# Designs tried in a protein design chat: VH-VL binders against q92529r149to334. Part 1

Scores and structures below are computed, not measured.

Target 1, 186 residues: q92529r149to334
Amino acid sequence: LGPGVTYVVKYLGCIEVLRSMRSLDFSTRTQITREAISRVCEAVPGAKGAFKKRKPPSKMLSSILGKSNLQFAGMSISLTISTASLNLRTPDSKQIIANHHMRSISFASGGDPDTTDYVAYVAKDPVNRRACHILECCDGLAQDVIGSIGQAFELRFKQYLQCPTKIPALHDRMQSLDEPWTEEEG
Unless a header shows other numbers, all headers, positions and changes below count from the first letter of the chain; antibody chains are not in Kabat numbers.
ipSAE, averaged over its two directions, is called F for ESMFold2-Fast, E for ESMFold2 and O for OpenDDE. V2 adds 0.75 times the mean of E and O to 0.25 times the DockQ between the complexes of E and O.
[cut] marks letters that were taken out.

## First folded at step 1 (VH-VL; framework fv_reozalimab_arm2)

Design reo_a2
Fold by ESMFold2-Fast, scan of step 1:
Structure reo_a2 (fold): chain C 186 residues (1-186), chain A 122 residues (1-122), chain B 110 residues (1-110)
Amino acid sequence: as target 1 above (186 residues)
Amino acid sequence: QVQLVQSGAEVKKPGSSVKVSCKASGGTFSSYAISWVRQAPGQGLEWMGGIIPIFGTANYAQKFQGRVTITADKSTSTAYMELSSLRSEDTAVYYCARGYFQNPHYDEFDYWGQGTTVTVSS
Amino acid sequence: QSVLTQPPSASGTPGQRVTISCSGSSSNIGSNTVNWYQQLPGTAPKLLIYSNNQRPSGVPDRFSGSKSGTSASLAISGLQSEDEADYYCAAWDDSLSGPVFGGGIKLTVL
């Protein structure tokens, strides 16, 4: 993946995730992105239809998702995927919308049958705290985008295995639900 | 509905190899990894290795490096563990277990196979 | 032997509170979250606690986990006869790049 792979995609927005992905059931983890895509698509007039019909979310799932941030909703963005980060910029590269370090990304999914044009990922940043970010892709790009994110995760994993004697920073040892600074890698 | 279904019991001679299968419900990218954990009679749990099927990347415990090979066939949602150069000490129940992949960790084993008994005797 | 240290056995009576300890080092419990597994006789292990203190769906709230430094504990309140089982702690070990288990504790309900 080298210096990174760049795609032009549409940023739809994000929804705050009030709990660490590490603290959730696997069923809940898979449902969170689906619900986030549904809510963001309903809020953005120009978004493609993700679902023709939606089942009401469980009480637990509803309690995990917070407020949405639609500040950049509907914008075309330049998405650069590397082993270091997911970098979101305006297409002219003059404005950084977000830069999410790979260590801050706890989950990513996309190209699913029910949401074929969508990619979603959960990341921490200073502005949105922990949020699920929704990208809308054209021309089958969702498969390529999620594939590239997968490749970045794989290369980062292989890099970790090559340095097995590296001890995590002290703050990483305090990775409990009650810590405001939990890392998604440990 | 996630289910891990393993192949049946095996009786092997010392020096042979055994290949155990674990068929899982389909997972998606970043959804899961499959680990193999064994348990000798009356003993504790011992991790052998795991694979992230979407990557095809396997990682092994040092004790088993060179003797174990873990593979996955995404088309059949099946993971395999092959252990070679079998010894009597390899007599154990072998479990596959699913863990959500949170790079680099995949050790929250939420679903387990029923276990496959492998007996190594002369 | 096992990488994480657990007592080999513990016992209690119905209604009692039992605490099961697990000790590790900076490369495992000290830097990563702890999971707990319950194994009933003749069955595969079952995830009981993950991420130090989280319960999967279907696990009663009388089971709780905690972690402090390089040690972790599983607490079982209101002990019941069906809790008689082997219990294992586990954590990822960064020096080994893989999960490690405790030796397991046999809990007897008297």
Scores: ipSAE 0.415, ipTM 0.722, lowest interface PAE 2.5, mean pLDDT 84

Design reo_a5
Fold by ESMFold2-Fast, scan of step 1:
Structure reo_a5 (fold): chain C 186 residues (1-186), chain A 124 residues (1-124), chain B 110 residues (1-110)
Amino acid sequence: as target 1 above (186 residues)
Amino acid sequence: QVQLVQSGAEVKKPGSSVKVSCKASGGTFSSYAISWVRQAPGQGLEWMGGIIPIFGTANYAQKFQGRVTITADKSTSTAYMELSSLRSEDTAVYYCARTYIQNPSYDTYGMDVWGQGTTVTVSS
Amino acid sequence: QSVLTQPPSASGTPGQRVTISCSGSSSNIGSNTVNWYQQLPGTAPKLLIYSNNQRPSGVPDRFSGSKSGTSASLAISGLQSEDEADYYCAAWDDSLSGPVFGGGIKLTVL
């Protein structure tokens, strides 16, 4: 990935996630992202639509998702993926929509057959607390985007294991301690 | 309700190898690291190494480098630890333990689920 | 020898508060979060505290953790006979690229 890879995608919005991803199994995390995609797509005019009619979510699943934030819904953005962060900016780079450090991202999924054009990731930030952010991609781009996110996660972990005492890595760890992901009981 | 279920006790001769399995039951495998920790009789806990199954990335404690191999089979949700060139000092209970990984570069958030332990006795 | 230093033993009486210490260096506790484990005789360890001061679901609030500089402490309030166990601190060590454990402390409830 070098210094990062940039994609042009549509930001649809985010929905609050009321439980730590740490407390959920992979299947439940995937169901949460799929339900988040469905709800945000239904709320945003011009969204392609993730899937047709879906079965009602379980009581547990529906209790995990909170309110939506659609402040930036439907805008095209430049998404830059690096080992440091996912950076979301307007295409002219004049406005930052969000900058989510890799340490703050607890789960990502996308490009699945049922949600082919969508990427979702759960990140913690001061504005939205813990939220699932939904991106809409064109023409198979979703698989490239989720692949790049996965590669960034893997490369960051390998960098940490190989050179844990380098100053930049130590600075990142110290900053992460200011806002560590922890178990949050409802 | 996630459990880690380990293979049964082993009795080995010096110079041989042992391979212990750890199967995740009833839960996810992919968003976790699996660590191997041993405890000799009457002694404390000693980390041997770990693996993140979704990346295939393993990391080993320097003391065990060259003798330990940790692998994972995501399709069967099973992690393995193989220790070679066994000595009497390797007699211990071997545990696998799960750590949730918030992201790959972050420190482990504690080993929240442990296997029951596998006793390995090395004797001539 | 363990990388993190704990006293080998401690004791308390029911209802009292006991504190278990753990000392490390800048490459482990000084730079990383501390986890605490409880081991009852004949059982696998159980996670008591993670990320310095967080409790997993099912751990009573009478267990608490703290960290200052290169040292950490586990506090047990309202000590009960069921708390008699070995306690281990643990932290990632940047120099060793892996978790390190304290030597463990045997807590006796008198």
Scores: ipSAE 0.014, ipTM 0.549, lowest interface PAE 7.4, mean pLDDT 80

Design reo_b8
Fold by ESMFold2-Fast, scan of step 1:
Structure reo_b8 (fold): chain C 186 residues (1-186), chain A 120 residues (1-120), chain B 110 residues (1-110)
Amino acid sequence: as target 1 above (186 residues)
Amino acid sequence: QVQLVQSGAEVKKPGSSVKVSCKASGGTFSSYAISWVRQAPGQGLEWMGGIIPIFGTANYAQKFQGRVTITADKSTSTAYMELSSLRSEDTAVYYCARYITNPDYAFDIWGQGTTVTVSS
Amino acid sequence: QSVLTQPPSASGTPGQRVTISCSGSSSNIGSNTVNWYQQLPGTAPKLLIYSNNQRPSGVPDRFSGSKSGTSASLAISGLQSEDEADYYCAAWDDSLSGPVFGGGIKLTVL
């Protein structure tokens, strides 16, 4: 990705994630992101489209999701994806809204038929702790965004392998975008 | 330190509209939600709605939906609350307040209040 | 109309400990943190407690908060005449997607 790729997307908000994504199977991680997308879209005026009625989430899913943060809800942002981070800035690029290092991102999904215009990712930061962040994209852009995130994870993994400084190579050989880089216990 | 300064008292006739301003000083205006909370004489606090200035998205309490409009002008660091179709029951002190979200939801900074009197 | 329930009045004497209750439901206090505000006569409210039991800088340690289930309480130890004020509890309400307040309590220091 070199210096990174930049997209203009809408930031809808985030929801606290009370359990490590590492402790959950892939299906549960996907269910959590879909539930987060649904809740944030219902809470934010002007979110694209209306979701069809859905079944209530299971007790397990409800226990994993916490409070929503809508402080930056509905804002158009410049999203820069690089091997180092997901950087969220104002559209004029003058103010940083958030900078999530790749090592702090434990899962990303989106652009699927079930979530065509949405990308969700789970990251740790000082303000939101561990939270699932929701982005709304223009038609087709969600696929490009999630693809770029995947490419950044792949390139980061290859960079580590070329110059390893420590021995968790077994963990880093996993070919999964849902493996957290450095998600630590609190 | 951030300070919120509101416009002066208003006296309005029933059926008219009132627009109250809230100017933020100290430079955190765009980073936090600005809410409007009113208090009728001898009554409690009632949240009307709020706006996140950096994106202009507003949320309203259901009781005020359709009658209140909250806006923000980022260039002047000023939030506005306009209440239409005024009734005598709208006589109150109107406060703007900064609302912090995550990790803790709270109104940490309050304006001095604006008295709005609706009388014929 | 208030969503959270508080007694309308309370009184105490200087030096006494007074507790102010606040009752809600699963969609507000049961799921979210509680904050408390002090309103002196003729003034804007002031944040006293956030995150159930945390004090902002400048709030004396004689003010403390607690939460259990769908109820919360504010305790004022060593009551002083300057504490005569209205006190409000508040919490985010998930079902209303906004903050809600208690009806407020008028505390008189005799």
Scores: ipSAE 0.000, ipTM 0.457, lowest interface PAE 15.8, mean pLDDT 79

